# Designs tried in a protein design chat: VHH binders against IgGFc-binding protein (FCGBP). Part 21

Target 1, 184 residues: IgGFc-binding protein (FCGBP), of Homo sapiens (Human) (q9y6r7r2070to2253)
Amino acid sequence: AECQAWGDPHYVTLDGHRFNFQGTCEYLLSAPCHGPPLGAENFTVTVANEHRGSQAVSYTRSVTLQIYNHSLTLSARWPRKLQVDGVFVTLPFQLDSLLHAHLSGADVVVTTTSGLSLAFDGDSFVRLRVPAAYAGSLCGLCGNYNQDPADDLKAVGGKPAGWQVGGAQGCGECVSKPCPSPCT
Short names: E, the ipSAE of ESMFold2; O, the ipSAE of OpenDDE; V2, 0.75 times the mean of E and O plus 0.25 times the DockQ between their complexes.

## First folded at step 17 (VHH; framework vhh_enristomig)

Design m1 (from j4 with N35H; at its last look DockQ between E and O 0.70; V2 from the best seeds 0.70)
Fold by ESMFold2, look of step 17:
Structure m1 (fold): chain B 184 residues (1-184), chain A 118 residues (1-118)
Amino acid sequence: as target 1 above (184 residues)
Amino acid sequence: EVQLLESGGGEVQPGGSLRLSCAASGFTFDWYAIHWYRQAPGKQREWVSTITSEGKTYYAESVKGRFTISRDNAKNTLYLQMSSLRAEDTAVYYCARDLREYEGYKYWGQGTLVTVKP
């Protein structure tokens, strides 16, 4: 299944639930809630969002995959580049036989031997593909992966901001600016 | 390459109307909020109006009730209908997706001049 975030932003969960969310902090996109299923690798995917001039909407600025005790970051601040553990690497990149990263047009695409795939176009479009082995075990903006779109935000009371895991001080603050604010 | 091309500016009498257009290309237009900004001579660029990807509209207080923003996603085009124009509306009007610049990309246009003659 594939979870997507795009534009200002729109989300589609692993279960097909669609919602919009204009938070500007760091959020959990997907991770196993209580450890990975048998034989599956543990991972965490987070997104950091930003306004881009207008306060009315936000966009995905960066996405980080943590897997195999490494951190891989893709960002709109440096499109078509990859940081591994905070250091830029040359694409294509290999981490032994575990993980490969390469360019595909505007996307940096990270794939693992376990079937996890993360792509970011360096602008706003994130795609996360998760193998069926993770079904029923996931949390985050991408939902719980139980093939029921109706319950994907239930753990946070229907409020995507409940998946905040970080961000600068005051990032979720509702502010009044010359541009409109999504305070409601 | 992202391109935003404004048109429809010109000279108009006070109380008159103009319709500005912005042709967008090089990105998926219907994914993004699009904005109008303006800059009067010697002044800072100021926000005028925003329309989100889903069609929600927002206006600066100085133009509310006189300007209408709209978009046509099939034509990748943003519009600003300006009515009841005043001398203080004289400015270069810019269409923008956002105000960032990085790695040589620009997400705002070159502008179109609107002059309201006293």
Scores: ipSAE 0.560, ipTM 0.782, lowest interface PAE 1.8, mean pLDDT 87
Fold by OpenDDE, look of step 17:
Structure m1 (fold): chain B 184 residues (1-184), chain A 118 residues (1-118)
Amino acid sequence: as target 1 above (184 residues)
Amino acid sequence: EVQLLESGGGEVQPGGSLRLSCAASGFTFDWYAIHWYRQAPGKQREWVSTITSEGKTYYAESVKGRFTISRDNAKNTLYLQMSSLRAEDTAVYYCARDLREYEGYKYWGQGTLVTVKP
């Protein structure tokens, strides 16, 4: 199944639940909440969102995959590039026989041999494909992957902000009205 | 490449109306909020209006009730309907997706001049 985030920002979970969320912090996109299924790799995908001149909306600034004791970061700050453990690497990139990263059009695509795939276009479009083996074991903005879109955000009481895992001081969602004025 | 091209500017009398357009390309238009900014001679750039991808609109206090922002996603076009124009509305009006600048790339247009004078 595939989870997507795009624009200012729209989300579709692995189960197909659609929602919008304008948070500006770091959020868990997807991870096994209670450990990976037997035989499956543990992983964590997080997104960091930001304003881009308007306080009313946010966009994905970066997406980070933690897997195999490595951190892979894609960012709108450096489109078409990949950082591994904080260091830029040449694409295509190979991590042993387990992980491969390459350019596909605007996208940097990170794939694992197990079938996990993360893509970012360097602007706002994030795609996370997760193998079926993780069904029912996941949490985050991408949902729990249990084939029920109605309960995808249940773990956080229907509030995506509940998946915050970091962020700068003062980060958050503009929920009050009126929202702060856009930057000039 | 993201491109935004403003049009519709011109000279108009106080109290008059004008409709600006912004043609967008190089990105999925309906995914993004789009903004109008303006810069008057000798003044700093100021925010005018925003419309989100969901159609929510915001306005600077100085233009509320007079300006209307809208979008046509099928045409990848942003609009700014200006009415009851004032001399202080004179400026170059810019359409912007965001205010970032990356490697010399701008996410706003070249602007269109609006001049309000008798």
Scores: ipSAE 0.834, ipTM 0.907, lowest interface PAE 0.6, mean pLDDT 93
ESMFold2 (binder alone), look of step 17: mean pLDDT 81; pTM 0.816

Design m2 (from j4 with N35E; at its last look DockQ between E and O 0.74; V2 from the best seeds 0.00; counts 0 for: pae E 2.1 > 2)
Fold by OpenDDE, look of step 17:
Structure m2 (fold): chain B 184 residues (1-184), chain A 118 residues (1-118)
Amino acid sequence: as target 1 above (184 residues)
Amino acid sequence: EVQLLESGGGEVQPGGSLRLSCAASGFTFDWYAIEWYRQAPGKQREWVSTITSEGKTYYAESVKGRFTISRDNAKNTLYLQMSSLRAEDTAVYYCARDLREYEGYKYWGQGTLVTVKP
């Protein structure tokens, strides 16, 4: 299944639940909540969102995949580039036989041998494909992947902000009006 | 490549009306919030209005009640309907998708001049 985030920002979970969320912190996009299924790799995908002028909305600034004891970061601040453990690498990139990263149009695509795939267009469009083996074992903004879209945000009481895992002081979601004035 | 092209500027008398347009291309228009900014001579650029991808609108206090931001996603076009124009509204008006400045990239147009003059 595939989870997507795009624009300011719209989300569609692995189960097809749609919601909008304008947080400006770092959030868990997807991970096995209680460990990966047997035979499956552990992983964590996080997104960092930011304002881009307007204080009323946010956009994905970066997406980070943690897997195989490595951190892979894609960012709108460096489109078409990949950082591994904080260092820019040449694309295509190969991590042993386990992980491959390459350019596909605007996207940097990271694929694992297990079938996990992360793509970011360097602007706002994030795609995360997760193998069926993780069904029912995931949490985060992408939901729990149990084929029930109605309970995708249940773990956080229906509030996506509950998936915050980091962020600068003062980060958050503007839910009350008026929102701060946009930066110039 | 993201492109924004403003149009509709011109000279108008105080109390008059004017409608600006911004043609967008190079990205999925309906995904993004779009904004208007303006810069008067000798002044800093200031925020005017925002419309989110969901159609929520926001306005600077100086234009609230006089300006209306709207969008036509089918035409990839942003609009700013200006009414009850004042001399202090004189400025170059810019359309912006965002104000990001990464590696020299800014996603706003070249602007269109609005002059409010008797």
Scores: ipSAE 0.721, ipTM 0.858, lowest interface PAE 0.8, mean pLDDT 92
Fold by ESMFold2, look of step 17:
Parts: sequence; structure tokens; C-alpha cells
Structure m2 (fold): chain B 184 residues (1-184), chain A 118 residues (1-118)
Amino acid sequence: as target 1 above (184 residues)
Amino acid sequence: EVQLLESGGGEVQPGGSLRLSCAASGFTFDWYAIEWYRQAPGKQREWVSTITSEGKTYYAESVKGRFTISRDNAKNTLYLQMSSLRAEDTAVYYCARDLREYEGYKYWGQGTLVTVKP
């Protein structure tokens, strides 16, 4: 199944639930929040979002995959590049026999031998594919992966901001009218 | 490559109307909020209006009720319908996407001049 975030932003969960959310903090996109299922690797995917003009909307600035005790980051600040543990690496990249990263057009694509796949186009478009072994064990903006789109935000009372895991002071969703005017 | 091209500017009398257009190419237009900005001589560039990818609209207080932003996703075109124009609306008008301070003002056009005669 595949979870997506794109544009200003739109989300579709692993279960097909669609929603929009314009927060500018750091959010949990997906993780096995009560531990991974038997035989599955633990992971965490987070996104950091930003305004790009007025405060009316936000966009995905970066996405970080934590897996195998490493941190892999893709970012709009440096398109078509990958940082591993804060250091730029040459693409294509291999982490032993467990993980491969490569360019595919505008995307940096990170794949694991077990089928986890993360892609970011360096602009706004994030795609996260997770194997079926994780069904029912996930939480975050991508939902719980139980084939029921209606309950994907239930753990946060229908409010995607409940998945905030970080962010600078003053981050957050504008709740009425455009917030402060953009700097120009 | 992202391109934005404004048109429709000109001279008008106070109280008149103009419609500005912005032709967009080089990206998936209907994914993004698109905005209008303007810059009067000797002043800083200011935000005018935003339309989101879903069609929700926002306006600066100074233009609310007089300007209408819209988009035609099939034509990759953004519009600004201006009415009840005033002398203070005289400016170069720019459409813009993804203004990112860390990349400068990379995603906006050359602008179109609107002059409201005294």
C-alpha cells in the first residue's frame, strides 16, 4: 500500500483516506507505534513542513526515514540529494545489502530489501510504500493500515495536528484568515 | 522548467476594472497554491491574494471585496479580476508559486503593470 503527500498539502493514507492539512511543524508520517509486527523491521518516517509564500498553506520541506539505526533525509532544500546521518552521500547509495537509494527522474528513491520504499521529488511529493506485513500496526498521518479509511485519524480525534512530533516555536496550522503576510 | 507569465495590465480610470492573467508551465499546476503580489514604485512587494489547489481564496484587507482571484486548472492559468480600482492599486503585479526565502524569489514572473490614472 502507498501513502502520499503532495502539493499544499494533500494526503492520502495507506487505507485511501484523503485529507488536507496545512501545519508547519514536524509530524509523524508513519511508524509502528506499538512495535513492529513479528519479523518486520522497526522504522519511523517524519515530515517537516514549511510555508512558501503566504501563511495560507504549507508544503513538505523534508522527509526523514529512521531505520537500521540510521537517519536518511530527503529535502526540498537540496533536491536529488540524500543525507545519511547528516552527511551527503553519492547516489546511487548502498547500505550493506539492506537498503539502496537512487535517482529516478526528480525523485530520490530509498528502498529496503524487505519492500519499504520512500520517494521525494525535492519539491512537495512524498510517497511511502509499506509491505503488507505492517497491516494494522501503524500510526501517523498515513493512518493505521487496517483497510478502513474511516478510522485513520481516530487516534488523534480527527485532527492531524495531533501527530506533531517536533517543530519550531510558532509552527502550526493557521485556523482563520491568512496568518501574517509573507515576507518579500 | 517553471515559467509564469503575467498579462492584462494597462491604464485605467479610477473605479475601472481590469483582469490579469498568469500562464503557468513546467509543473503540476493543480497541486499548488498560486498567489498574486504587487509592488508600487519605491515600496516593498506586498501580498495581494492566494488561491489554494482546492480553490479556497484569501485576500489582503486592502483589496477584499474589490478583487477576485480564480484559476482554470485545465488551462494552467491564474486570474485576478480587479474592480473599483484606486490610485493606490497602481503597481507591477506578479503571480508566484513557492516563494522560498532560501532560494530567493525563484518562482515568479516578470510582472504586468497596472496604472490607475489620477
Scores: ipSAE 0.502, ipTM 0.772, lowest interface PAE 2.1, mean pLDDT 86
ESMFold2 (binder alone), look of step 17: mean pLDDT 84; pTM 0.845

Design m3 (from j4 with T52I; at its last look DockQ between E and O 0.69; V2 from the best seeds 0.71)
Fold by ESMFold2, look of step 17:
Structure m3 (fold): chain B 184 residues (1-184), chain A 118 residues (1-118)
Amino acid sequence: as target 1 above (184 residues)
Amino acid sequence: EVQLLESGGGEVQPGGSLRLSCAASGFTFDWYAINWYRQAPGKQREWVSTIISEGKTYYAESVKGRFTISRDNAKNTLYLQMSSLRAEDTAVYYCARDLREYEGYKYWGQGTLVTVKP
C-alpha cells in the first residue's frame, strides 16, 4: 500500500483515508509503534513541515527514514540529494545489500531489502510504500494499515497534530500576525 | 520551469474596480496555495490575499471586504477582483506560489502596476 503527502498538504493514508493538515512541526508519518511484526525490519518515517510565505498552509520540507541504524533524509532545501546520517552521498547510493537510493526525474527514491520504498520530489510530494507484512502494526499520519480508513486517526482523536514528534520551538502555534485561521 | 504572469493592472479612479489575472505554468497548480502580494513605492512588500488548494480564502485586514481572490484550476489561473479602490492601494501587485528562490527559480511573477489616481 502507499501513503502520500502533497501540496499544501493533502494526505492519503495506507488505508485510503484522505485529510488535509497544515501543521508546521515534525510529525510521525509511519512506524511500527508496538514493534515490527516478527521477521520484519523496524523503521520510522518522519516529516518536517514549513510555511513558504503564506501562513495559511504548510508544505513538506523534509522526510527522514530511520532504518538499519541509519537515517536517510530527503529535503526541499536540497532537491535531488540525499543525506545519510547527516552527510551528503553520491546518487546512486548503495548501503551494502540493505537499501538502494537513486534519482528518478525529480524524485529521490529509496528502496530497501525490507520492502519499503520512499520517494520525495524535492518540493512537496512524499510517497511511502509499505509491504503487507506490516498490516495492523503501524501508526502515524499514514494510519494503522488495517484496510479501514475510518479509524486511521483514532489514536489521536481525529486530530493529526497528535502525531507531532518534534519541531522548532513554537511550531504548531499561531505566532504570526496573519494567523487567525486555519492555523491549528 | 515555473512561470507566473500577472496582467490587468492600470490606472483607475478612487472607488473604481480592476481585475487582476495571473497565468501559472510549470507546476501542478491545484496542489498549491496561490497568493497576491503588493509593493508600494518605498514600502516593503505586503501580503494581500491567499487562496488555498481547496478554495478557502484569506485576506489582509486592509483589503478585506473590498478584494476577492479566486482561482480557476482548469485554466491554471489566479484572479484578484479589486473594488472600492483607494489611493493606498497603488502598488505593483505580484502573483506568488511561495517566496523561496532555488537555483535561480522563482515562484512569483514580475508584477503588474495598479495606480489609483489621487
Scores: ipSAE 0.608, ipTM 0.814, lowest interface PAE 1.6, mean pLDDT 87
Fold by OpenDDE, look of step 17:
Structure m3 (fold): chain B 184 residues (1-184), chain A 118 residues (1-118)
Amino acid sequence: as target 1 above (184 residues)
Amino acid sequence: EVQLLESGGGEVQPGGSLRLSCAASGFTFDWYAINWYRQAPGKQREWVSTIISEGKTYYAESVKGRFTISRDNAKNTLYLQMSSLRAEDTAVYYCARDLREYEGYKYWGQGTLVTVKP
């Protein structure tokens, strides 16, 4: 299944639940909440959102995949580039036989041999494909992957902000009035 | 490549009306909030209005009730309907997706001049 985030920002979970969320912090996009299923790799995908000239909405600034004791970061600050453990690497990139990263149009695509795939267009479009083996074991903005879209945000009481895992001081969601004035 | 092109500027008398357009390309238009900014001679750029992807609109206090921002997603076009124009509305008006600059690329246009003059 595939989870997507795009624009300012719209989300569709692995189960197909659609919602908008304008937080400006760092949030868990997807991870096994209570450990990966047997035989499956552990992973964590987080997104960091930011304002881009308007305080009314946010956009995905960066997406980070933690897997195999490495951190892979894609960012709108450096489109078409990949940082591994904080260091820019040449694309295509190969991590042993387990992980491959390459350019596909505007996207940097990171794929694992197990079937996990993360793509970011360097602007706002994030795609995360997760193998079926993780069904029912995930949490985050992408939901729990249990084929029920109605309970995808249940773990956080229906409030996506509940998936915050970091962010600068003062980061947050601007959905209630009044919102700060847009940047000048 | 993201491109924004403003048009519709010109000279108008106080109290008059003018409609600006912004043609967008190089990105999925309906995904993004789009903004109007303006810069008067000798002054700093200031925010005018925003319309987000879901259609909600925001306005600077100075233009509230006089300006209307709208968008046509089918045409990838942003609009700013200006009414009851004042001399202080004189400025170059810019359409901006965001205020970032990357590798020399700007996410706003060259602007269109609006002059409110008797």
Scores: ipSAE 0.836, ipTM 0.908, lowest interface PAE 0.6, mean pLDDT 94
ESMFold2 (binder alone), look of step 17: mean pLDDT 83; pTM 0.838

Design m4 (from j4 with E54Y Y105T; at its last look DockQ between E and O 0.73; V2 from the best seeds 0.00; counts 0 for: pae E 2.1 > 2)
Fold by OpenDDE, look of step 17:
Structure m4 (fold): chain B 184 residues (1-184), chain A 118 residues (1-118)
Amino acid sequence: as target 1 above (184 residues)
Amino acid sequence: EVQLLESGGGEVQPGGSLRLSCAASGFTFDWYAINWYRQAPGKQREWVSTITSYGKTYYAESVKGRFTISRDNAKNTLYLQMSSLRAEDTAVYYCARDLREYEGTKYWGQGTLVTVKP
C-alpha cells in the first residue's frame, strides 16, 4: 500500500483515509509502533513541515527514513539529493544489499530489499510504499494499515498533531484565530 | 517552471472596486495555497490574503470585509475582489505561491499596479 502527502499538506493514509493537516513540527509519518512483524525490518519515517510565506499553511520540508541504523533524509532545501547520516551521498546510492537510492525524474527514490519505498520530489510530494507484511502494525500520519480507513487517526483521537515527534519551539498548527501573520 | 502572472490592476476612485487575477502555470495548482501581497510606494511588501488549496481563506486586518480571495482550480487562476478601495490600498499587488527562505522570492509574480485616487 502507498501513503502520500502533497501540497499544503494533503495526506492519504495507507488505508485510503484523506485529511489535511497544517502542522509545522516534525511528525511521525509511519512506523511499527509496537515493533515490526516477525521477519520485517524496523523503520521510522518522519516528516518535518514548514511555513512557506504564510503562517496559515505548511508544506513538507523534509522526510527522513530511519532504517538499518542509518538516517536517510530528503529535503526541499536540497532537491534531488540525499543525506545519509547527515552527509550528502552520490546518487545512485547503495547501502550494502539492503537499500538503494536513485533519481527518477524529480524524485529521489529510496527502496529497501524488504519492499519499503520512499520517494520525495524535492518540493512537497512524499510517497511511502509499505509491504503488506506490516498490515495492522503501523502508526503515524499514514495510519495503522489495517484496511479500515475510519480508524487511521484513532490512536491520536483524530488529531494528526498527536503524531508530533519533534520540532522547534513554538511549532504547531494554527487551528484557531488569531493565527500568526504570514511572513513576507 | 513556476509562473504567476497578475492582471487587472488600474486606476480606481476611492470606494470603487477592482478585481485582480493571477494566472498560474508550471505546477499543480490545486496542491498549493496561493497568496496575495502588496507593496505600496516607499513601504515594505505586506501580506494581503491567502487561500489554501482546499479553499480556506485568510485576510490581513486592513482588508477584511473589503477584499475577497478566491480561486478557480479548473482555470489555474487566483482572484482578488477588492471593494471599498482606499487610497492606502494603492500598491503593486503580487501573487505568490510559496515563499522559501532558502530560495528567496522565486515563486512571485511580476505584480499589477492598483492606484486608488480621486
Scores: ipSAE 0.797, ipTM 0.891, lowest interface PAE 0.6, mean pLDDT 93
Fold by ESMFold2, look of step 17:
Structure m4 (fold): chain B 184 residues (1-184), chain A 118 residues (1-118)
Amino acid sequence: as target 1 above (184 residues)
Amino acid sequence: EVQLLESGGGEVQPGGSLRLSCAASGFTFDWYAINWYRQAPGKQREWVSTITSYGKTYYAESVKGRFTISRDNAKNTLYLQMSSLRAEDTAVYYCARDLREYEGTKYWGQGTLVTVKP
């Protein structure tokens, strides 16, 4: 299944739930929040969003995959590049037999041997593909992966901002009202 | 390569109307919010209006009720209908997808001059 965020931004979850969300903090996109299924690798994918002039919308600035005790970051600030643990690496990149990263057009694509795939076009379009083995075990903006789109935001009361996991002081959604209180 | 090309500027009397257009190419137009900015002589650029990819519109207080932003996704074109024009509206008007300091003017047009005569 594939979760997407694109543009200003639109989201579609692993279960097909569609929503728009204009926050500017760091948010959990997907993780096995109660531990991964037997034999599946643990991971965390987060996004950091930003305004790009207008305060009315935000865009995905960067996406970070944490897996195998490493942090892999793709960013609009340096398109077609990859940082591993904060250091730029040469693409194509190989981490043992565990994962591979390469360029595909504008995208940097990170894949694992288990079939997890993360792509970012260096602008706003993030795609996360997750193997079926994770069904029912995930949380975040991408939903819980249970084939029921209606419950994907239930854990946060229908409010995507509930998946905030970080962000600079003063981040948040400022559309049509005073900005939210600073993120912690 | 991203291109934004404004047109429709010109001279107009106070109280008059103009319609600006912005032709966009080199990106997926219907994914992005698009903006109008303006810069009067000797002033900083200022935000005028935004229309989101899903059609929500926003306006600076100085133009609210007088300007209408719209888009035609089939033609990759952004519009600004300006009415009840005032001398203070004299400026170069820019179409922009986004403003990121580290990208410079990559997502900006060259501008079109609007002059409201005394």
Scores: ipSAE 0.498, ipTM 0.775, lowest interface PAE 2.1, mean pLDDT 86
ESMFold2 (binder alone), look of step 17: mean pLDDT 83; pTM 0.837

Design m5 (from j4 with L99F Y105T; at its last look DockQ between E and O 0.64; V2 from the best seeds 0.69)
Fold by OpenDDE, look of step 17:
Structure m5 (fold): chain B 184 residues (1-184), chain A 118 residues (1-118)
Amino acid sequence: as target 1 above (184 residues)
Amino acid sequence: EVQLLESGGGEVQPGGSLRLSCAASGFTFDWYAINWYRQAPGKQREWVSTITSEGKTYYAESVKGRFTISRDNAKNTLYLQMSSLRAEDTAVYYCARDFREYEGTKYWGQGTLVTVKP
């Protein structure tokens, strides 16, 4: 199944639940919150969102995959590039036989042998593909992957902000008017 | 390549109306919020209005009730209908998706001049 985020920002979970969320912090996109299934790799995907021209909306600034004791970061601040453990690497990139990263059009695509795939276009479009083996074991903005879109955000009471895992002081969602004035 | 091209500027009398357009290309237009900014001579650039991808609109206090932002996603075009124009509305108006710059690519246009004078 595939989870997507795009634009300012729209989300579609692994189960197909659609929602919009304008938070500006760092949020859990997907992870096996109670441990990975047997034989499956543990992983964490987080997104950091930011304002770009208005305080009313946000966009994905960066997406980070933590896997195999490494951190892989894609960012709109460096499109078509990949940082591994904070260091830029040459694409295509190979991490042993476990992980491969390459360019595909505007996208940097990270794929694992286990079937995880993360793509970011360097602007706003994030795609996370997760193998069926993780069904029912996941949490985050991408939902729990249990084939029920109605309960995808249940763990956070229907409030995506509940998946905040970091962010600068003062980050958050403008949920009530008036919102802060847009930056110039 | 992302491109934003403003048009519709010109000279108008106080109390008059003007409609600006912004033609967008090089990105999925309906995914993004689009903004109007303006910069008057000798002044800093200021935010004017925003319309989100969902059609929510926001306005600076100085233009509320006078300006209307809208978009036509089928045409990849942003609009700013300005009415009851004032001398202080004189500025170069910019259409901006955001204010990032990457490898020489700007996510805002060159602007269109609006001059309000008798």
Scores: ipSAE 0.839, ipTM 0.909, lowest interface PAE 0.6, mean pLDDT 94
Fold by ESMFold2, look of step 17:
Structure m5 (fold): chain B 184 residues (1-184), chain A 118 residues (1-118)
Amino acid sequence: as target 1 above (184 residues)
Amino acid sequence: EVQLLESGGGEVQPGGSLRLSCAASGFTFDWYAINWYRQAPGKQREWVSTITSEGKTYYAESVKGRFTISRDNAKNTLYLQMSSLRAEDTAVYYCARDFREYEGTKYWGQGTLVTVKP
């Protein structure tokens, strides 16, 4: 199944639920929140969002995959590049047989032996594919992966901001002057 | 390569109307909010209006009720209908997808001049 975020932003969950969300903090996109299924690798995917002039919308600035005790980050601040544990690496990148990353057009694509695939186009478009083995174990903006789109935001009461996991101090506060505001 | 090409500027008498257009290419137009900004001689750049990818519109207080932003996603085109024009509306008007401090003017057009005669 594939979860997507694109544009200013639109989201589609692993279960096909579509929603829009204009937050500017760091949010959980997907993780096995009560532990991975037996035999499956644990992981965490987070996004950090930003305004890009107008306060009316936000965009995905960066995506971070944490897996195998490593942190892999893709960002609009440095398109077509990858940081592993905070250090830029040469693409294509290989970590033993655990994962590899390569360029595909505008995308940096990370694939793992556990079957995860993460792509970011260096602008706004994130794609996360997870294997069926994780069904029912996931939480975050990508939903719970239970094949029911209607309940994907239930854990946060229908409010995507409930998936905030970080961000600069004050990132979730409304600001209105003198530009358009996400709160108005 | 991202391109934004403004047109429709010109001279107009006070109280007159003018319609600006912005032709966009090099990105997926219907994914993004698009903006109008303006810069009068000797002044800082000023936000005028935003339209989101889903069509929600926002206006600076100085133009509210006089200007209307719209978009045609099939033609990758942004519009600004300006009415009841005043001398203080004289400026170069810019079409912009976004502004990021680390990107400069990559997502901005070159502008179109609107002159409202005294």
Scores: ipSAE 0.564, ipTM 0.798, lowest interface PAE 1.9, mean pLDDT 87
ESMFold2 (binder alone), look of step 17: mean pLDDT 83; pTM 0.840

